# Ledger of designs, part 21: VH-VL binders against Very-long-chain (3R)-3-hydroxyacyl-CoA dehydratase 3 (HACD3)

Target 1, 90 residues: Very-long-chain (3R)-3-hydroxyacyl-CoA dehydratase 3 (HACD3), of Bos taurus (Bovine) (a7yy55r5to94)
Amino acid sequence: VLTPHVYWAQRHHELYLRVELSDVQNPAISITENVLHFKAQGHGAKGDNVYEFHLEFLDLVKPEPVYKLTQRQVNITVQKKESQWWERLT
Key: E = the ipSAE of ESMFold2; O = the ipSAE of OpenDDE; V2 = 0.75 times the mean of E and O plus 0.25 times the DockQ between their complexes.

## First folded at step 11 (VH-VL; framework fv_bepranemab)

Design m6 (from k5 with light chain S32Y; at its last fold request DockQ between E and O 0.77; V2 from the best seeds 0.78)
Fold by ESMFold2, look of step 11:
Structure m6 (fold): chain C 90 residues (1-90), chain A 121 residues (1-121), chain B 112 residues (1-112)
Amino acid sequence: as target 1 above (90 residues)
Amino acid sequence: EVQLQESGPGLVKPSETLSLTCTVSGGSISDYYWAWIRQPPGKGLEWMGYIYYTGSTNYNTAVQSRVTISVDTSKNQFSLKLSSVTAADTAVYYCARGDWDYGGNSYFDYWGQGTMVTVSS
Amino acid sequence: DIVMTQTPLSLSVTPGQPASISCRSSQSLEWYEGKTYLEWYLQKPGQSPQLLIYEVSNRFSGVPDRFSGSGSGTDFTLKISRVEAEDVGVYYCMQGIDLPYTFGQGTKLEIK
């Protein structure tokens, strides 16, 4: 299992994740039980491989993430259940 | 080019529910978020809320107890319901589209023409 | 709620002359990752609003280059280098850094 580089940022109402993979194929991205599940084939730090990660959010989020594939990364947006500033992602 | 068109009753009785539909043409409702903005006659603009194409919503706290925004991707439509209306809800109602990316975008690139809703007994 | 204050509220301009509209926010509109959530819209008489400028200074597609936006933090300006007859209407700034999204009260531009 290879883990991609993931970066995050926030506003009071949303979380933003950048997953550093290019040429992404077959992305599977979902939230269940407040855990983000990510799996995709792509080009990352360990070359062309399947990359996967899970993260449990610090506080409650709404379950339907949205994402876009770009040339350099997968951008994921997650809505917070409560508008508030988080001290950390997990 | 995407186009948005509001539709629904132009007259609503006090205490009833205002119900509007925005029909999207020339583009898909997927991959965007969709907003309702209203403008009382002769006054400024008030953002009421938005819905991502996946169904996740955020509402203006001023109306959050009375507003429901929903999306039907199969019909390329999204809707507004505003319950318990009063004369203060008389306005032109606009639907609008927003794109998003890392960090979110807050601008609305396409707007409907607006529909006037009058609340009167 | 973030309050957006526009000045002037009304502006009368001779065609071909410049115009400038200021917008101030009650809080910074700058995100720590580098975006600034300030937009300008024009509502022409009898029409719906249309996007002019997004993220302070980016002209939306089809907007003439005589429109420019600038500013940072809490202070923003829309400039029209040469006002044309079709520029008549009400200009609104809007913030989108926090919910609820809020608009300024509008600046009515008229031809003198």
Scores: ipSAE 0.707, ipTM 0.912, lowest interface PAE 1.3, mean pLDDT 93
Fold by OpenDDE, fold request of step 12:
Structure m6 (fold): chain C 90 residues (1-90), chain A 121 residues (1-121), chain B 112 residues (1-112)
Amino acid sequence: as target 1 above (90 residues)
Amino acid sequence: EVQLQESGPGLVKPSETLSLTCTVSGGSISDYYWAWIRQPPGKGLEWMGYIYYTGSTNYNTAVQSRVTISVDTSKNQFSLKLSSVTAADTAVYYCARGDWDYGGNSYFDYWGQGTMVTVSS
Amino acid sequence: DIVMTQTPLSLSVTPGQPASISCRSSQSLEWYEGKTYLEWYLQKPGQSPQLLIYEVSNRFSGVPDRFSGSGSGTDFTLKISRVEAEDVGVYYCMQGIDLPYTFGQGTKLEIK
């Protein structure tokens, strides 16, 4: 299993993830039991491959992730259940 | 080119629910977030809330207890419901498209023409 | 809530002359990586607001280069180098860093 590099940022109400994976098409992105599941074909550090990761959030999030594809990356926004600052993502 | 158009009753009685719909054409609901912003006559702008195509919302606490924003991706629409209205809710209501990226939500680049809603008995 | 304060609230400008509008926020609008969530909108008479400037100094598509934005932290300025008749309207600054998003009071620009 190849894992892409993931950056993250946050506001009080939202988490933002940047998946370093280019040329992504039809990614599988979901949240179940407070775990973000990502799987996609794209170009990453190990070239053209299938990349995936599973990230259990530190605190509760809403199970409806939003994502946007660019040529260079996958941006994911996740809503927090409660507005608060997290000390870490996981 | 993307266009937004508000629709709904222009007159609502006090204590009733204001209901508006924003129809988006020339573009998909996905990849953006969608907001309602209102403007009382002769006054400034007030952000009410926004929604993603997934249905995730955030509201202005000033109206949170009364506001509901929803989305219907099959119709390329999103809606606003504001309950228990009073004269203070009389305003032009705008729907707007917002962009977002890894940095978070960004500017409102497209706006509807706005629809006037008057709360009166 | 973040309070946005514009000055002046109104100004009358002779065509061809410059104009300047100030916007101050009650707290820093700086996010990360140098991004600052300060936007300027223009609402022309009888029209909907339209985006002019985003992230302090970036002109939105189609916005004339006579418009410029500057500032940092809590102090921001919108400048019009040469005011034209089509620039008449109410200008609003808006912060987008924290909820609720909040607008300034608006600055009404008129032509002398």
Scores: ipSAE 0.874, ipTM 0.954, lowest interface PAE 0.5, mean pLDDT 96
ESMFold2 (binder alone), look of step 11: mean pLDDT 91; pTM 0.937
OpenDDE, look of step 11: ipSAE 0.802; ipTM 0.943
ESMFold2, fold request of step 12: ipSAE 0.687, 0.699, 0.696; ipTM 0.903, 0.910, 0.908
ESMFold2 (binder alone), fold request of step 12: mean pLDDT 90, 90, 90; pTM 0.935, 0.935, 0.935
OpenDDE, fold request of step 12: ipSAE 0.874, 0.873; ipTM 0.954, 0.954

## First folded at step 12 (VH-VL; framework fv_bepranemab)

Design n1 (from m5 with light chain S32Y; at its last read DockQ between E and O 0.78; V2 from the best seeds 0.79)
Fold by OpenDDE, last read:
Structure n1 (fold): chain C 90 residues (1-90), chain A 121 residues (1-121), chain B 112 residues (1-112)
Amino acid sequence: as target 1 above (90 residues)
Amino acid sequence: EVQLQESGPGLVKPSETLSLTCTVSGYSISDYWISWIRQPPGKGLEWMGYIYYTGSTNYNTAVQSRVTISVDTSKNQFSLKLSSVTAADTAVYYCARGDWDYGGNSYFDYWGQGTMVTVSS
Amino acid sequence: DIVMTQTPLSLSVTPGQPASISCRSSQSLEWYEGKTYLEWYLQKPGQSPQLLIYEVSNRFSGVPDRFSGSGSGTDFTLKISRVEAEDVGVYYCMQGIDLPYTFGQGTKLEIK
C-alpha cells in the first residue's frame, strides 16, 4: 500500500488536509468511525499508482468530508464535532 | 453565470419560524459553501452560518440555538430556518457563496439580491 | 468574537480625489502560510454587498485598479485613488479567520 504525504492545518471548527497527489480523479474519501479513508489513483512520490491512507482523528469529527481536486493536490476539509484546538491530528 | 436567489415569505409573525430558500446556479456546489448573512434596516451585516453541500454546518453562536441551515443538492437549494422570531429578526437576508481551500474558508464572491423579511404581528 | 473597527464611519469626497478607510481587528487575522483573511465589500445604495478585495490586497474580478488594499496583522486600509460617483455606498471590512465571521460597522462614502 502506497501512502501519500498529507499536510494538515486547523481552525477551531475545522481540519484541513492537503494530500500531495497530482492528477487525481474520482477519489474515494469517507469518514467512518472517526477514521478518514482516502484512496485514489494519482501521481505521487512513487509515480502513477493507487495511493491510500486511513487516519484516525484525535477527537470526534463529523462524517461528511468535503474535498477539492487540483492538478497537484487533493484538499480535504473535515468538520470538528466540537469547536476546539487540537494538539495533534491523530 | 453564477447566480444566487433568495426566496420566501416577506412577513413572519412573532414566535413563528422564518423560512427562506437560496437557489443557486452556474457552478458546482461541491466547490463552495453557502452562507446566510442578514442586515437589519439601516444596520450592518451579520453572518448567521454556512453549509457545505454535504450538509455540514457552522453557525454564529448568537443565533445558533434558533438557526437551521440545510441543503437539497438535487435542487441546488439551500434553506434557512430561524425559529422563535422577534422584531429583532427583521432584516434583509442574503445568501452568499463562499470559497474554501486548504487553510479554510475564504471570501464571499457572489451574493444574492437579498430578500426582506419583516417580523410583525 | 473578533471585533472589526472601521474609521471613519462616514466620509464625503470630491470626485477625482482619493479616499482612505481604516479597519482594525481585535486580533491578528494572519493564519497559515501568511494568509491573512481580511476582505473589503462595497454595498451600493439599494444593492447587495459586492466583493472588492480579498486577503488584504487582492482585487476581485472586475474591480478597478483604483481600489487597493493593504495592511497586516490587525491594521488594514482600503484606498481609492480617484473616487468616482459609482463608488458611493457603504464599505465593510470583514475577517474570515475565525467564526463567527464578523464585519466592521461600515463606512458610508458620499460624493461632495
Scores: ipSAE 0.878, ipTM 0.954, lowest interface PAE 0.6, mean pLDDT 95
Fold by ESMFold2, look of step 12:
Structure n1 (fold): chain C 90 residues (1-90), chain A 121 residues (1-121), chain B 112 residues (1-112)
Amino acid sequence: as target 1 above (90 residues)
Amino acid sequence: EVQLQESGPGLVKPSETLSLTCTVSGYSISDYWISWIRQPPGKGLEWMGYIYYTGSTNYNTAVQSRVTISVDTSKNQFSLKLSSVTAADTAVYYCARGDWDYGGNSYFDYWGQGTMVTVSS
Amino acid sequence: DIVMTQTPLSLSVTPGQPASISCRSSQSLEWYEGKTYLEWYLQKPGQSPQLLIYEVSNRFSGVPDRFSGSGSGTDFTLKISRVEAEDVGVYYCMQGIDLPYTFGQGTKLEIK
C-alpha cells in the first residue's frame, strides 16, 4: 500500500491533518474505534496511485471528521473528545 | 447571495425550552460551520456553540448542560434548543457562519438578522 | 475563559478625524503555526454584527481601507483613519484561540 505524507497540528479542542495529495478522487475518510481510515486516488510522492493509511489516535476523538480538498492537499479536522493538549498524535 | 435567517417563537415561558432554526442559502454547507451567538438587550455578545454540517458540535461550557445544536442537511437548517430557560436567557439570538480549514478559523463572516426571544411568564 | 478588555468603552469623534480602539487579551492569541485568532466586528444601530477585520489585520471583503488592524500577542488595535457618519455603532474584538470564543465588552463610537 502507498502511504501519503501526512502532517499534523493541534489546538486544545481539535486536531488538524494535512495529507499531501492532489487531484484527489473517491476519498474515503472515516473514524472507527478511534482509528482514522484514509483511502483515495490521487497524485502524491509516488505519482498517480491509490494512497491509504490508518492511524490510531493517542486519546479519544469524535468519530465525525470533516475534510476539504484543496489544490495541493487534503485538509482534515478531527475533534477531540476531551479538550486538552496532546504530546503526540498516536 | 449568502443568507442566514433565524426563526422561532419570540416568547418562551420560564422553565420551558427555547427552540430556534437558522435556514441558510447561497453557499455549500460543507465549507462552513454555524455558530449560535446571543446578545441580551443592551449588552454584549456571547458565543454559545458551533456545529459542523456532519452534526459534530462544540459548546460554551457556560451553557453546555442546557444547549443542543443540530442540523438538518436536507433542509439547510440548523437548530438551537436551550432548555430550562429563565429571564437571563432573554436576548437577540443570531446564527453566524465561519469558514474552516487547516488550523481552524474562528471568525464569523456572515450573520443572520437575529431573532428576539423574551422569557416571560 | 480568556478575558477580552476593550478601551475606551465609548468614544465621540468629529467626522473626518481618526479613531483608535484597543483590545487586550488575558492570554496570547498566537497559535504556534502562525495564525493569531483576533477579529473585529462592527454592530451598527439596529443591525447584526458584521466582520471588519480577521486575523488581526486582514480586512474582510467590502470593508473600506480606512479601517486597519494591528497588534500581536495580547495587545491589539483597530484604527479608523477618517471617521465617517456610517461608522457609528459598537465595535467588538473577539478571540478564537480557545473555547469558549469570547468578545470584548464593546466600544460605542458616536459622531460629535
Scores: ipSAE 0.747, ipTM 0.922, lowest interface PAE 1.1, mean pLDDT 93
ESMFold2 (binder alone), look of step 12: mean pLDDT 90; pTM 0.939
OpenDDE, look of step 12: ipSAE 0.769; ipTM 0.938
ESMFold2, look of step 13: ipSAE 0.685; ipTM 0.905
ESMFold2 (binder alone), look of step 13: mean pLDDT 90; pTM 0.936
OpenDDE, look of step 13: ipSAE 0.798; ipTM 0.942
ESMFold2, fold request of step 19: ipSAE 0.681, 0.706, 0.700; ipTM 0.904, 0.909, 0.908
ESMFold2 (binder alone), fold request of step 19: mean pLDDT 90, 91, 90; pTM 0.936, 0.939, 0.936
OpenDDE, fold request of step 19: ipSAE 0.864, 0.869, 0.872; ipTM 0.952, 0.952, 0.953
ESMFold2, last read: ipSAE 0.661, 0.698, 0.705; ipTM 0.901, 0.907, 0.908
ESMFold2 (binder alone), last read: mean pLDDT 91, 91, 90; pTM 0.939, 0.937, 0.938
OpenDDE, last read: ipSAE 0.868, 0.864; ipTM 0.952, 0.951

Design n2 (from m6 with heavy chain Y52W; at its last look DockQ between E and O 0.80; V2 from the best seeds 0.76)
Fold by ESMFold2, look of step 12:
Structure n2 (fold): chain C 90 residues (1-90), chain A 121 residues (1-121), chain B 112 residues (1-112)
Amino acid sequence: as target 1 above (90 residues)
Amino acid sequence: EVQLQESGPGLVKPSETLSLTCTVSGGSISDYYWAWIRQPPGKGLEWMGYIWYTGSTNYNTAVQSRVTISVDTSKNQFSLKLSSVTAADTAVYYCARGDWDYGGNSYFDYWGQGTMVTVSS
Amino acid sequence: DIVMTQTPLSLSVTPGQPASISCRSSQSLEWYEGKTYLEWYLQKPGQSPQLLIYEVSNRFSGVPDRFSGSGSGTDFTLKISRVEAEDVGVYYCMQGIDLPYTFGQGTKLEIK
């Protein structure tokens, strides 16, 4: 299982993840039971491959993330259930 | 070019529910978030909330106990319900589209024409 | 809630002369990842609002270059280098760094 480089940032009401994969195909991105599930084909640090990760959020988020594919990354936006500042992602 | 059009009753009795629909044409409702903003006569703008095309909502705390925003992607429309209305809810109601990227956006690039809703006995 | 304060609330300008509108926020609008969530809208008489400037200084598509935005932190300015008759209306700033999104109280621009 290959894990992509993932970075995050936030505002009080939203979380933002950057997944460093390009040329992404067949993305599967979902949240169930407060866990983000990511799987996609793409070009990452270990070449053209299938990359996968999951992570459990520190606090509650709303389901149904949104995402956009860009030239260099997958941008994921997640809605926090309550507006607050998180000290950590997980 | 995308166009937004509000529709619904222009007169609502006090204590009843205000119900509006925004119909999107010339573009898809997918991949955007959609907002309701209102303007009482002679006053400024108040953001009431938005809904992502996926159904996730965020509401203005000032109205959150009374407001419901819904989306129907198959009909290319989204809606506003505001319960227990009073004269203070008399306003022009606008629907608007928001685009987004990393970090989100907060601007609304396309607006409907607005529809006047009067709350009166 | 973040309070947005506009000055002046009303402005009367001779055509061809510059105009400047100030907007101040009760909290910084700067995100640590580089965006600043400040927009300007114009509501012409009898019309819905239209986007002029997003993220402080970016003109929206079709907006003339006589409109410019500037500022940082909590202090922002919209400038019109040469006011034209079609610029009349009410100008609103808006913050979007935190919910609820909030507007300034508006600045009415008139031609004298």
Scores: ipSAE 0.732, ipTM 0.917, lowest interface PAE 1.2, mean pLDDT 93
Fold by OpenDDE, look of step 12:
Structure n2 (fold): chain C 90 residues (1-90), chain A 121 residues (1-121), chain B 112 residues (1-112)
Amino acid sequence: as target 1 above (90 residues)
Amino acid sequence: EVQLQESGPGLVKPSETLSLTCTVSGGSISDYYWAWIRQPPGKGLEWMGYIWYTGSTNYNTAVQSRVTISVDTSKNQFSLKLSSVTAADTAVYYCARGDWDYGGNSYFDYWGQGTMVTVSS
Amino acid sequence: DIVMTQTPLSLSVTPGQPASISCRSSQSLEWYEGKTYLEWYLQKPGQSPQLLIYEVSNRFSGVPDRFSGSGSGTDFTLKISRVEAEDVGVYYCMQGIDLPYTFGQGTKLEIK
């Protein structure tokens, strides 16, 4: 299993993830039991391959992520259940 | 071209629920977030809340206890319900499309014409 | 909540002359990787607001280049190099970095 590099940032109500994976099409992105599941075909640090990761959030999030694909990355926005600043992502 | 149009009763009695619908044409509900913004007569703009195309919502705490925003992707519509209205809720209500990019959600690029809602007995 | 303060609240300008509107936020609007979530909207008489500028200085599609935005951190400015009759209306700044999104009080621009 290949794992892409994921950067993150936050506002009080949202988490923003940047998955460093280019040329992604039709990614599988979902949240179940407060875990973000990501799987996609793309070009990462190990070349063209299938990349995936599972990230359990530190605190509760809403289970409806949104995402946008760019040429070189996948941007994911996750809504926090409660407005608060997180010390860490996981 | 994307167009938004508000619809619903222009008159609501005190204590009742204000209900509005925004119909989106010329574009999909998907990939954006959708907001309600109101403007009392002669006053400024107040963001009430938004809903993502996935159904996740965020509300202004000033109206949070009374507001519900929903989305119907099959009809390309999203709606606003504001309960227990008073005269203070008299305003022009706008629906708007919110765009977002890397770094988070941002500007409202398309707005409806707005619909006046008067709260009066 | 982030408070947005505009100055002036009203402005009367002779056609062809420049105009400048200030917007100050109660906290920094700077976000990740240099983005700053400050927007300017114009509400012409009898119309809905329309987006002019986003992320401090980017003109939205169709906005004339006589409009320009600048600033950083907590201090921002909208400038109109040569005011025209069609520029009449109320200008609002808005922060989009944190909820609730908040607008300035508005600046009413009139023609002398």
Scores: ipSAE 0.756, ipTM 0.937, lowest interface PAE 0.8, mean pLDDT 95
ESMFold2 (binder alone), look of step 12: mean pLDDT 90; pTM 0.934

Design n3 (from m6 with heavy chain D101Y; at its last look DockQ between E and O 0.79; V2 from the best seeds 0.76)
Fold by ESMFold2, look of step 12:
Structure n3 (fold): chain C 90 residues (1-90), chain A 121 residues (1-121), chain B 112 residues (1-112)
Amino acid sequence: as target 1 above (90 residues)
Amino acid sequence: EVQLQESGPGLVKPSETLSLTCTVSGGSISDYYWAWIRQPPGKGLEWMGYIYYTGSTNYNTAVQSRVTISVDTSKNQFSLKLSSVTAADTAVYYCARGDWYYGGNSYFDYWGQGTMVTVSS
Amino acid sequence: DIVMTQTPLSLSVTPGQPASISCRSSQSLEWYEGKTYLEWYLQKPGQSPQLLIYEVSNRFSGVPDRFSGSGSGTDFTLKISRVEAEDVGVYYCMQGIDLPYTFGQGTKLEIK
């Protein structure tokens, strides 16, 4: 099980994650107990593999993330429970 | 291609709940965000809130205690409920669609025709 | 809330002449990742609003090229190079950087 490269950005009300995987299949992306759970088959830094990670957010988020698959990455948007600026993701 | 149509009662009594449905045709509700925007007669536009197709919502703080937006992907519909209405809620109500990508949502590319809702005794 | 202020509030234009509408926001609409959350909408008489320009300067599909948008930070402009009778209506700018999303008060364009 391998961990993908992940980058983040924000606005006051939303978080944006970029997961560097291409050719993604069977994505499983959910938030439970304020933890993002990610698992997918795709092409990353270690080739075609299953990649997985878990991420506990700094503050409360809403549990229903949205995502889009692009040619080079998985873009995930997460709604913050309270609109505020975060100093860090976790 | 994509069309949005508001439906619901045009007359609502004060203190009751305004309830509207937006039916989406010519496209799927999935992969988009969906909004309600209203316009009192002769006045400007007020964004009330949005819902992503997965059910996550954000509301205008001015109405957040009274508003609920819901989505039903199996019916290709989303809805608005606004409780405890007063004459100030008399307006044309529009449903609208927006796309999103990295950096989230910010604009509305397709709008319904609008439906007039009057709050009166 | 971010206040969006449009000037002028009304505009009477001879057909074939240019028109310019200004929109000023109370806070910057620029995201640090480069996107600017400013849109323009037109509401023709008796119709719902329609998107004209997104992200300051991008013309939406089917919008004539006589419409253009520009600006940065807090100051934005919509220009119509040669006004036609079908351009009559109320123009709104909107910010989408922070909740609640807010519109300007509108600029009514009329033919004289």
Scores: ipSAE 0.688, ipTM 0.912, lowest interface PAE 1.4, mean pLDDT 93
Fold by OpenDDE, look of step 12:
Structure n3 (fold): chain C 90 residues (1-90), chain A 121 residues (1-121), chain B 112 residues (1-112)
Amino acid sequence: as target 1 above (90 residues)
Amino acid sequence: EVQLQESGPGLVKPSETLSLTCTVSGGSISDYYWAWIRQPPGKGLEWMGYIYYTGSTNYNTAVQSRVTISVDTSKNQFSLKLSSVTAADTAVYYCARGDWYYGGNSYFDYWGQGTMVTVSS
Amino acid sequence: DIVMTQTPLSLSVTPGQPASISCRSSQSLEWYEGKTYLEWYLQKPGQSPQLLIYEVSNRFSGVPDRFSGSGSGTDFTLKISRVEAEDVGVYYCMQGIDLPYTFGQGTKLEIK
């Protein structure tokens, strides 16, 4: 399993993820049991391949992620259940 | 061109629920967030809340106990319900489209014309 | 909540002259990667608000270059180099760094 590089940032109410995977189409992105599941065909550090990761969040999040695709990356926004600053993502 | 249009009753009785719908045309509900913003007569703007096309919402704490925002992607609409209204809820209600990127929500680039809602017996 | 304070609250300008509106936030509006979530909106008489400036200094599509935004941290300014009759209305700054999103009180711009 190939894992893409994921950057993250936050505001008090939201988490923002930047998945470094280009040329992505029709990614599978979901949250179940506070775990973000990502799988997509794209171009990453290991070339054109299927990339996947599972990320269990530090605190509770809402199970409806939103995402946008750019030519160079996948941007994901996740809502926190409670407004607070996280010390870490996982 | 993206257009937003508010619709719903312009008169609501005290203690009842204010219900409005925003119909989006010329563009998709996806890839943006959608907000309700109101303006009491002669006053400034108040953000009430927003919703993503996935249904995730955030509300202004000032109204969150009374407000519900929903989305219907099949109709390209999103709605506002505000319960237990009082005269203080009399305002022009705007729906607006917001863009977002990595880093969070951004500007409201398109607005509806607004609809006046009066709370009165 | 982040408090947005505009000054002045009203402004009367002779056509062709410049105008300047200040907006101060109660806390920094800076985020990561140099982003600062400060926006300016104009509400012309009888109309809905319209976006003028986003992220401090970016003019939205169709906005004349007479409009410019500047500032950083907690202090921001909207400038109109040459005010025209069509610029009449109420200007609002808005922060988008934290919830609830909050607007300034508004600055009413009139023509002398």
Scores: ipSAE 0.852, ipTM 0.950, lowest interface PAE 0.6, mean pLDDT 96
ESMFold2 (binder alone), look of step 12: mean pLDDT 90; pTM 0.936
ESMFold2, look of step 18: ipSAE 0.665; ipTM 0.902
ESMFold2 (binder alone), look of step 18: mean pLDDT 90; pTM 0.936
OpenDDE, look of step 18: ipSAE 0.834; ipTM 0.948

